# Designs tried in a protein design chat: VH-VL binders against p61151. Part 10

Target 1, 198 residues: p61151
Amino acid sequence: MKKFARFIGIDDGYFVRNVHKKTKLIGAITKHTILDGVLSREITIDGDDVSEKIIDMIKNSNHYYQIRGIILYGITFAGFNIADVELIYKNLGLPIIIVMERPPKDIFYKAIEKYKPNGIELIKKAGPIYKTKTPFGYTYYQVYGIDKDTASNIINNLAIVSKIPEPARVAHMIARGVTKGDSSKPRAGGDSNPGPAG

## First folded at step 6 (VH-VL; framework fv_reozalimab_arm2)

Design r41
Fold by ESMFold2-Fast, scan of step 6:
Structure r41 (fold): chain C 198 residues (1-198), chain A 124 residues (1-124), chain B 110 residues (1-110)
Amino acid sequence: as target 1 above (198 residues)
Amino acid sequence: QVQLVQSGAEVKKPGSSVKVSCKASGGTFSSYAISWVRQAPGQGLEWMGGIIPIFGTANYAQKFQGRVTITADKSTSTAYMELSSLRSEDTAVYYCAREGDYEYGSGYYGMDVWGQGTTVTVSS
Amino acid sequence: QSVLTQPPSASGTPGQRVTISCSGSSSNIGSNTVNWYQQLPGTAPKLLIYSNNQRPSGVPDRFSGSKSGTSASLAISGLQSEDEADYYCAAWDDRLSGVVFGGGIKLTVL
C-alpha cells in the first residue's frame, strides 16, 4: 500500500432552521492531503436522507473506484440527520471513520434516545468512541469496516494542520464557503449548526 | 422571556376527543423538548409524552399509548396534545412544559417553563 | 401508583432544615438524573433543581439536591412560610421509556 491513497471527507453546510429546509453535503476527495476532487449533494435539515445522499454522491462519481475510505465529520448532519454507517458500508464497500473534535455530550445521546429512537440505533451501529493523540491534540473517532489501529494511523497521517484529518477538514471549509460565504470565518460558534459532536 | 400559553378549558363527553394547544413565545421552540403532564384533582403529576419538534416524532408513556397524539407546528411554535376515547378518569389539568435546548446543549435539563394549564372535564 | 416513592407529608418550622426523600430503582434514579419541582396551590409546577444538584437562575441557594444510588433528596435550609407547597421528584425511567414522578409530598410550615 502507499500513503497516497485517496480518502473522501464529508461534512454539511450552513443552515438556519426557520429559513432553510435543505443544506449542502460536501465530499472532498484527497490524495494523501492534496485536494483531488469535490462532490456535492443536498440533504434535508433534521431529515433521514444523509445515508442515501452519501451513497449516491460517491457511487455515481468518477472517483468511486479510486477511493479507499470515507471520513465523516461527525455522525449527525444538518442537525439530526444521522448517518447509517452499516448501510453506507454495505452499498459502497468502503471503510468508514467518524471523527470528532470532542466526544458528544451525554445530553445529545439522551435526547436522541428519548425522542428519536430510530436515531439511537444508527449511532449504536458506529460502535465505541476511541481517541488518538495527534500533534494538535486528541481526535475522537469511531470505525466501521476497519480496525481502530489502522484508523488511528490514517487520522495521524492526514492530520497536518489540525487534529481533524484533511479530507474532513477540507470538506468542512468548502461546505461553509459555498453556504455561508466565508469558509475561514470561525464566528458565531462554528459551522452551520453548533452541534453536540465535532 | 419565554412563555407557554395553553388553550382554554374544555368540557367533554365520555368517548369523545380533546385537543389542547400550547403556544411558545419569546424564545427557541424547535430544539427544546415539549412535554405534556397531567394532574387529576387532588392527585400528583403524570407524564403523558413529549416531542422535540425538530425530530418530528413523539414519545408516549405506555399508559397513554394508542390514545394520545402529540404534534408540533414549527411555523406557529405550537405543540398539541390530543387525547381520544375520553373517560371520567381523564378529568385533569393538562400542562405543557419545556425542557432543555438539546441541539445547543444549553438551558435547564428539567421542565423550566410551564404553561398555565388547561382544565379538561369529562362528564355525561 | 407513582413509580418514585416520596412520603405523603412533612412539616417544619421557620428557620428549620427539612429534607424530602425520593426512592426509585436502577432503571430510573439509579441510571438517570433527578429533577425537583415545587407546586404552590392553584399554580403550575416550578423547577427547583435539575441534574441532581443544579439550581436554575432565581432559585435560592437554601434549596439543594443530592443523589445516592437509587435515592435522591431535596434539602430546604432556613425554611420560610412561602415554602409551604407540594414537592415532586422526577427522573427518566429506562424501562418505561418516559419521565416518572414521585407521588408528591405536602410540606406544611407550622
Scores: ipSAE 0.405, ipTM 0.737, lowest interface PAE 3.3, mean pLDDT 89

Design r42
Fold by ESMFold2-Fast, scan of step 6:
Structure r42 (fold): chain C 198 residues (1-198), chain A 124 residues (1-124), chain B 110 residues (1-110)
Amino acid sequence: as target 1 above (198 residues)
Amino acid sequence: QVQLVQSGAEVKKPGSSVKVSCKASGGTFSSYAISWVRQAPGQGLEWMGGIIPIFGTANYAQKFQGRVTITADKSTSTAYMELSSLRSEDTAVYYCAREGDYEYGSGYYGMDVWGQGTTVTVSS
Amino acid sequence: QSVLTQPPSASGTPGQRVTISCSGSSSNIGYNTVNWYQQLPGTAPKLLIYSNNQRPSGVPDRFSGSKSGTSASLAISGLQSEDEADYYCAAWDDSLSGVVFGGGIKLTVL
């Protein structure tokens, strides 16, 4: 139990379907909000390998025994490559928090439900979607192996620049920077959008 | 300018197989659901199954399970429907149709673009 | 037999309002949205209404959809001769894990 506990944030890199077959998976380890390490693997676009790559990346790292929790930037990676939070938890023994800027669009979940039945079960394993108020607006989140109130506190303690906790935000920036050459967010969240709530 | 272009009419013998193609042009393909819908002469519409190419597996209507195979080739933006063990009752126009862009949350939640149809005649 | 029930035929005169019904069950219309398709003779179907009551770009506002419980309706106001066509309702069916269609209705403009 340490004030400056280490967390790993995980996100995927930029990709274009029909150009790329794989993209980067980045783990950013922070001591509180300070970057302490970076891990990388490759994952298959629309594949089924993200859970195994997360496990492999963390378990074979010198950082493993220092990490106290995992923060996933969403549950889907490289398109529809869906994280199995139960499998990850069983293999690593680390609590998982899934963070999102907005609730998932209905159309994405209907697609998974109709055409990828195992995928909807993986999403359901992550449990209900909660929200927590940060100085930067609402962060939506799911939990596995940790209670929602503790997760809310972790999110708020790590949301220092945006509503996305720092490990996940840094992972996102690195992943996009090394794959796209530009760490900026997708244009759906572009510069013309209203800023965070005052 | 997105359109679906299907392969040409086929005349088949009972017991044979037919494979119909559906090529998407002028838009995205891989994240759309592509359905196959048939219509026998003077009859209504009947859903056979569908695929989202990025998932790689198809969902089939129970009536066609074991006789229909739906596949997609992302590199050529082409979906296929193969129907085996053909019977005279399989004589129909076969349509492919797309539904929404699930990746970007754009398009319509409904079959908004349809192929021109492929007539398959099963005769002895 | 079709899973969704529609009358086989309907007729109207130019300028009239015509309503086309579609009846289902909890597993289809009850829990899912309804789409409507128009099919002119010799052509592929065209999406007319999606998500119960939404119109694609290019569909005139005289076409409207509604849903109540396990039933849906397509309304055509200011009926025109070019509206003579077959109309189909459709919905996802949770029990069948697939798309189901109504039997279709032949609309004749007298």
Scores: ipSAE 0.092, ipTM 0.621, lowest interface PAE 5.7, mean pLDDT 87

Design r43
Fold by ESMFold2-Fast, scan of step 6:
Structure r43 (fold): chain C 198 residues (1-198), chain A 124 residues (1-124), chain B 110 residues (1-110)
Amino acid sequence: as target 1 above (198 residues)
Amino acid sequence: QVQLVQSGAEVKKPGSSVKVSCKASGGTFSSYAISWVRQAPGQGLEWMGGIIPIFGTANYAQKFQGRVTITADKSTSTAYMELSSLRSEDTAVYYCAREGDYEYGSGYYGMDVWGQGTTVTVSS
Amino acid sequence: QSVLTQPPSASGTPGQRVTISCSGSSSNIGRNTVNWYQQLPGTAPKLLIYSNNQRPSGVPDRFSGSKSGTSASLAISGLQSEDEADYYCAAWDDSLSGVVFGGGIKLTVL
């Protein structure tokens, strides 16, 4: 991993189920830990369009040529809109690291298994959940197109304020700020998303 | 206090389709699993499929795949079950039933609220 | 045919303890929770037991459930005439990716 490599962190905005149909998808590009660019799209709450929107957002950006990897703040966006890491990788050629504050609850996986069978297959594509110790605690993560040890080094190199690496943390703050008007105080478990990172 | 209210009885001809509705009131609709269960005269309970509206994807019992479509309209809190290519052996009472509230963290619930049932008779 | 196996009928007298069995396999009862439903004639089923042994509000404590391996049991203590009904067990089946029911048992209170 290069010290000044660019990464894009991706997270979804604030939403309330039964009120909103869509929310923002934010990509925050950092050069090491310094914000260098912001990209945005809209995604459907509980939809199936997040992979397509991630691909479209990055591929059509002037930043694409310099991005070295993607850091997803969880694998689920806007509720149960699940990222297809294989599809994203095949279209962009960029390694993917999924980061979480804690592993997903068993009930979350059981619900997806029973009523969203395509979704469980998307989660399986992301492979096993690993953990790495940062100065701020354990970060849980999955990898696609990159080995777990290199990903662990990237996470630790970019975790300067919290256990969540800066590209993903900044994406989260921007996404919350532009949709809620305040980037602080997410509800416990996220915005109607009981998954890994909210 | 959650109630499920189903549409009225139907008499259909073989080869036609029937669409039964199930309207929820008095609670959260979107994060619950809504199952469709039928019971032919003198027979037991048979699960046809279910949907969690927020997932947008229905899961169907193998016996009914290709003939059943389960949908949900979150704006009207209504679930639907459409069964096509009707045969005389599809004559049954059709129930909708609610189970679990995924957002409450209860994906292991049983079917705790049932509709009153809709009698579908398939005859010439 | 049902996927879970129950006896077709059982009988008891008032005050007796009756046990209703339900037999499955590793793909259903063996790895998933069991629910029990009571159906009075002409009515929709009523949830009696969920998560193997939990009672919904309003279900008397004389109804209890248990699960061991690939089998489950519903016990009715202090049998009453109003308990005369059909009883069904149910579980998720991983191999079928769906809910499976027992064939139902007709309980007669003599």
Scores: ipSAE 0.147, ipTM 0.604, lowest interface PAE 4.8, mean pLDDT 87

Design r44
Fold by ESMFold2-Fast, scan of step 6:
Structure r44 (fold): chain C 198 residues (1-198), chain A 124 residues (1-124), chain B 110 residues (1-110)
Amino acid sequence: as target 1 above (198 residues)
Amino acid sequence: QVQLVQSGAEVKKPGSSVKVSCKASGGTFSSYAISWVRQAPGQGLEWMGGIIPIFGTANYAQKFQGRVTITADKSTSTAYMELSSLRSEDTAVYYCAREGDYEYGSGYYGMDVWGQGTTVTVSS
Amino acid sequence: QSVLTQPPSASGTPGQRVTISCSGSSSNIGSNYVNWYQQLPGTAPKLLIYSNNQRPSGVPDRFSGSKSGTSASLAISGLQSEDEADYYCAAWDDSLSGVVFGGGIKLTVL
């Protein structure tokens, strides 16, 4: 039932490079827009383990049997730990929607192409970036295992206080709260930049 | 404000190895690309490889594959270039250089800060 | 042999406009941004132009870059004696998976 369907939103926590080796990965399960459960794992900063941790987190949960889809807050976690949407889909059988406030800049893709040998293939698996108009502005998104129009409807049904759908928005707030001690968004460059002292 | 400070000159025998360091001070390190570029006496610039420290793996020019190892220590903001099986034609000035901030899209997407260079002389 | 081709030398007189060429292929200049570096004698290279035609802070507007197809050019207007240096073009090469440089050009201010 669409309006009672459960979705899991996934985001990563606060971290400072040179201080932390790992950060939290939070899954927030919502029944429509109402929080129904929270799952947690740790992922390696700039590592390659986020796909395995997403799979492990969901598959070993009592919520798995009720989850209808996965909403990722971006394709990258804890820096450049890149989700393999094909691997996740094949292991869980759940459609994936990647949501972003805006599309990544070209420079981001150039870095991965030049210096992260397997990363560009993972990015390409996520497919083209689409956009959908919500009452709060345009949400940019990618899809795997679901058509773009169905995903657009899901985003709009779950975007109740911001253009980011509620499962992903709640996951972001919880991840920030349990790692930094408050739920405010990090300043661009602030939480990953060690500063002049290192 | 940011500077790259390299280790001192080296004189080496053929067949040995050399490890040059490049320490970043006064700025960010981990999300920038750090390249190693050499210049033989009276010759042009030659790219050896580079690393973005947060990715943990280096990319090497094909000419140097198997002989060069580029690493980074994020805790000390230091990049290293080790060249093994040294030959007389490896005599050169070795530079480290910084490019971009690829995570945040800041800085210049060209090598905007260079180390002072390290002279490596390989002779019998 | 360098992968990108530059003439070995160029010259000009103060106040002139000098153009320095750089020729490549579809896998480097044809597909990627071109950077230009200035090297004064006994010093490390300095970034002069990035992303084909952009200047870093502190580089005078006398220096400009352009790219067309598989070729790039650096133009220096109002040539000054302190512009006497070696100039290198550089680009990423998709086939080699690395940065490639031109052979460098010695610019003499007569």
Scores: ipSAE 0.256, ipTM 0.668, lowest interface PAE 4.3, mean pLDDT 88

Design r45
Fold by ESMFold2-Fast, scan of step 6:
Structure r45 (fold): chain C 198 residues (1-198), chain A 124 residues (1-124), chain B 110 residues (1-110)
Amino acid sequence: as target 1 above (198 residues)
Amino acid sequence: QVQLVQSGAEVKKPGSSVKVSCKASGGTFSSYAISWVRQAPGQGLEWMGGIIPIFGTANYAQKFQGRVTITADKSTSTAYMELSSLRSEDTAVYYCAREGDYEYGSGYYGMDVWGQGTTVTVSS
Amino acid sequence: QSVLTQPPSASGTPGQRVTISCSGSSSNIGSNTVNWYQQLPGTAPKLLIYSNNQRPSGVPDRFSGSKSGTSASLAISGLQSEDEADYYCAAWDDSLYGVVFGGGIKLTVL
């Protein structure tokens, strides 16, 4: 990829299951690390529509023909709404890098395997989890349509403020920001990566 | 703290269907796995299937596939198990039980809270 | 019948140690954690051990679990009369896509 190529980072907004049926899906387009555009859609909490909404958001954007790759902040959105990286790649022709601060925990995968059989196929499509050392620590990542070494270079080139590359970090920040003032119970982890811990 | 309260005993004829409810109170419902386990008189425990309400689809044991339907209503924190084409050998106590909080990774990953059981008698 | 194999009965005297076995295969105990349930007469089962060897709050430390290969064991030390009950092991089975139980063992405290 070119040094100052455009990337779109994607993350989901804050939600409470007992209150909300949908949440925001934010795409943040950067030229290198500089924000160039913001796209928005809505996705269903624990639904099956995130792949369709990612495709629709990007393909109908004035930025589509300038974007060189997609950076997803996790593979799960709005709870257990799982991105189909193969479908996204097939429809957009753009490489995908999935970034995480930590790998998903065993319990998360076991829940999908036992109780959401169609979901496990989507997880398997994302392939193995790699890690790369940035000045801010290790970023965990998966790739589709791009080799792991090129993805590692892209992550390091875009990890300017934290170990999460700027397009994804900015998308996360905007998604959280537009849901400020939501009076709800705290949630462990992010909207895009439910699992054990806290 | 949380408890599961099941619907009352049922007497059914062979060939009919039964629908048992399981209402959760005093805690989180939607991100837990809710299992249905039955026990025929003097027999052991038998898993029928389970659901995590937020996934919306259930997983069923092979023996019951095609005869059992497990559903959940998140608005009322109630899980249901419907068993069709009843036979005399379906006479049993039917339990609902919860496992773990799969969203937060909290709680126990074993069936830590059980309903009181619902006796279903199938007789002609 | 049952997918996991347990002896049908066992007995012990107060104060003694009793071990209850549970045998499975690579698709269940060999690949997944084992849970143990206690059932007193006329009551719903109670979770006694989860994740092979962990106790829920309120379960006495007299109860312990272990797993080795395709087998698991529940140990009850300092046996009490109130421990007289049926005990079941359980695990997820990858091949059957579901939870499988042992046949249960009736423990009599003499």
Scores: ipSAE 0.399, ipTM 0.729, lowest interface PAE 3.2, mean pLDDT 88

Design r46
Fold by ESMFold2-Fast, scan of step 6:
Structure r46 (fold): chain C 198 residues (1-198), chain A 124 residues (1-124), chain B 110 residues (1-110)
Amino acid sequence: as target 1 above (198 residues)
Amino acid sequence: QVQLVQSGAEVKKPGSSVKVSCKASGGTFSSYAISWVRQAPGQGLEWMGGIIPIFGTANYAQKFQGRVTITADKSTSTAYMELSSLRSEDTAVYYCAREGDYEYGSGYYGMDVWGQGTTVTVSS
Amino acid sequence: QSVLTQPPSASGTPGQRVTISCSGSSSNIGSNTVNWYQQLPGTAPKLLIYSNNQRPSGVPDRFSGSKSGTSASLAISGLQSEDEADYYCAAWDDSLRGVVFGGGIKLTVL
């Protein structure tokens, strides 16, 4: 728990599978809750490149040496492009907190288990799902390279307008804004990410 | 209402290959699992493999590994099953069937829509 | 041979209750949900029951499913002549990493 620590929130943009092959990956860097920088890359819809793109985005940034942790808005990006938290941690040396508005549906994991080679192994690396009570409701989360209680404190310190911590919330808004032309709530059928509050 | 429409009957010689198509119409395709299931004359159902088109890689039943290739073309909403090194024992009706939608967690999570079947006859 | 075991045939008269069994192992029925399929002569199979005991829209409530341990059952109450068909159970098998079917049962309505 560091006062004014910098975190990067990461989320993916809007896409339509039969139209798009790639979407934007956005990193939003905050000093506590104040936006300090924005990074972007492209990732493959349902691909296997999100971990490499997260690493590349952060490591080649002028912000890298100031960032104290990574907040992922879910573990899956651009559909079924799954983050390898162990690979990310080993390459960047930064703790990872995965945040979700609700636990993932079991059927989503069954799809990965049956039809996506190695996918379930990546999900298992993220460990158990915890929950923490914010003023805005329960935030569900996983941790890598940081203990769950420290992560809970970080989430609560950064959850100022919704139950999703600000770096991840801002990343979501920017990602949607630059891909669909509107940073508000997702349009039906285009976005696979857990949305902002309700 | 989604329909799965399969290609027409095939007559093949032993040692050749057959490629059967399954086109989805009237609904979403990419996030459903598409399975191939065969049935020899007077026999039961046998799962060959399946694909969720968005993953691009199929899962195959052990019996058919090395002989079957299942692919999907998202742009045409069409799944394919190619079976090589054909034997007389491969004479069967071949069905495609869908389950899901796995992305949205909707549907019945059993094979709820089936193609009409494609008869493949392997004879010399 | 099928991985899941079903009796080869069963019969009943209109109005009766018929139960069709399906036996498996810990890697399939014991760990995963069971689906049931109805196949009328000359037609593709139709999903009758999914997730052990759920009915798709359009399936009459006289059809019900159950699962206990490594076995599953399909019950047909108030048997009708149009229920004469082949019935298959199916489940995912963790060890084989695929869908496995029962051998099918021919149900005759006398």
Scores: ipSAE 0.365, ipTM 0.712, lowest interface PAE 3.3, mean pLDDT 88

Design r47
Fold by ESMFold2-Fast, scan of step 6:
Structure r47 (fold): chain C 198 residues (1-198), chain A 124 residues (1-124), chain B 110 residues (1-110)
Amino acid sequence: as target 1 above (198 residues)
Amino acid sequence: QVQLVQSGAEVKKPGSSVKVSCKASGGTFSSYAISWVRQAPGQGLEWMGGIIPIFGTANYAQKFQGRVTITADKSTSTAYMELSSLRSEDTAVYYCAREGDYEYGSGYYGMDVWGQGTTVTVSS
Amino acid sequence: QSVLTQPPSASGTPGQRVTISCSGSSSNIGSNTVNWYQQLPGTAPKLLIYYNNQRPSGVPDRFSGSKSGTSASLAISGLQSEDEADYYCAAWDDSLSGVVFGGGIKLTVL
């Protein structure tokens, strides 16, 4: 990884399906681990617009030409709004790393395979799930437009507070803070009966 | 606890279409798989297709592809099954049934709650 | 014909154990979990077993399921008169991309 490289981390905000139709999509740009910019859009809960919104957010930003890669906090946003990493890569020319705290639950992806065939094809584009050991535990990840070893090095260079690399971690905090009013609650459900794996 | 409540019995002419509703009451709807299963008089169960409302896209059994349309309205917690080009062999009880909760990754992953059934009679 | 094969009928007496078979292929039972449904006359089906061998709350422990290779079985121990019903196995079929049912078995309690 280059010493002063900029990455954009992307995550979604808090929402409740019976209350909200949309939530925030936040891009946090870091120069190494230091926050350098924040971008925002809105995405549709359980919609199909996250890829378009990621592309629009980055491409129309003054930061675009300084960004060296994209770190997605999961491949699913605002519920089941699934990122098309091939479309994103083709439009932006930026490598993509998808990071997860845990590997996906079988039941979640079996549901997508059975009832959302267009969604499973998007997930398949992200390729196999790898893992890398950080000082904070294993980070699970997928890659598009970058090799797995380079991605592992980037993750480890940016995992300074938790096993989630700083651009994605900061994006998560900002997204939850501006939508929930409190960024302290985790995205994941907890110990028993947690939400979707991501 | 959730109940699935279906629309009332229908008598239809050959060549027409029928649209059956299935309303979830008393709980979560959008993150469950909702299947449509029919049963002709004295015959077995036949899966027609299903939808998870939050995914928006239905999956259909090959036999019914092109004749069946399954939709869901998240705002009213209602699933629909429309069957076109009706023939006498389509005379059956039509059930909706739920599976999951796929949002929380737990629950029964079999059809645990069923509607009461809707009798559709196709006769001339 | 049904994709999964079940015998058309079975019978038993109160207190006996009855086993109901379900036969499939690698694309359904061989690759996916099996569910079992009980249907009393004039009623909607009821989930008896999911995930091959798990019981929903409210299903008595005398009902049990098992799966081996491309076949599954439902066992009913201590058979009671209220168990007289039709029983269906079901599984996802990878090749058909859908749920498939057995033809159903009519269980008579003599």
Scores: ipSAE 0.223, ipTM 0.655, lowest interface PAE 4.7, mean pLDDT 87

Design r48
Fold by ESMFold2-Fast, scan of step 6:
Structure r48 (fold): chain C 198 residues (1-198), chain A 124 residues (1-124), chain B 110 residues (1-110)
Amino acid sequence: as target 1 above (198 residues)
Amino acid sequence: QVQLVQSGAEVKKPGSSVKVSCKASGGTFSSYAISWVRQAPGQGLEWMGGIIPIFGTANYAQKFQGRVTITADKSTSTAYMELSSLRSEDTAVYYCAREGDYEYGSGYYGMDVWGQGTTVTVSS
Amino acid sequence: QSVLTQPPSASGTPGQRVTISCSGSSSNIGSNTVNWYQQLPGTAPKLLIYDNNQRPSGVPDRFSGSKSGTSASLAISGLQSEDEADYYCAAWDDSLSGVVFGGGIKLTVL
């Protein structure tokens, strides 16, 4: 439980399914809330390669030995490319916190259960969804390799301008900026290609 | 608003195959579940299978496993159902129907938009 | 053959309340939400109720759904002549890994 520990936040870039086959995967490394490094890979839209790309991105980085934990902005990336938190943990030895603005709707899980059966196994590995109250509202989260109370403390210590902890928030901004050309949200609200909650 | 438009009626001989198309217009396609449901004359509704186009893998009812193939072409927003080894009892109206936008969590989670139906007659 | 059980026919008069039953098992209605479809003669089915008791836009509030255990019901209050149709319940079945329908009920407005 270290005040200035380094965390890596991970999120995916902007994409349009009938236009793009791949999008960017961004890792933002922060020392507490201060950006200390940026890592990048590409992942397949609706593919099954995000876990492998997260592992490759972190393990081959000079930052690896300084990182104390991983914060994923949701468990799904580039649509339905689902992170295997057990595989990531086994390969990196780093605790994982999955953060979401809202919990996914039940219908999203039903789609995966009915039409992507290997995906439901990956989601089950992430365990139950918890919530923690920040000054900016409730952050929903899951944990792997770390207890929920320690994760709640980490989220609250890193939630300085929004309810999303800074490593994940910065990863999201960079990912959108480099793929869409603008990290801001549309004037009428909502993301241009919003995924399910996380 | 979204419509599903199906291909025209078919008359087929026993042992042949039929391929029915279902084209979506006026909305999103690839993250919706597209089901195929048939109805024999004067009979009830029977689910054959479905696909969410972005997953690429269809789920089939056990009764039709091995005879039905459901596919989708995202570039044309068109789903297909091919039924092989046709028998007289396959004479029916075949419907495509969509359910929810599973990626964005929008729409209704029941079959909210239906095609007009395609009559398939299997006769000697 | 249908997996969910509905009576084959029912009748009512204008203004009456009619209830249509649908019986299943733990693998379908007992574990999953129920949808209801209305089919007018010569037309494709129309979604009437989803998620046990929710109405799509444009469906009158005279139609309501409920679910208890392994059974579901569709209630039509203030029955009207245009309600004469076939009604089907449907649910996902965990054991069959697919959508199952009731046999359908022909509702006659006398």
Scores: ipSAE 0.256, ipTM 0.658, lowest interface PAE 3.8, mean pLDDT 88

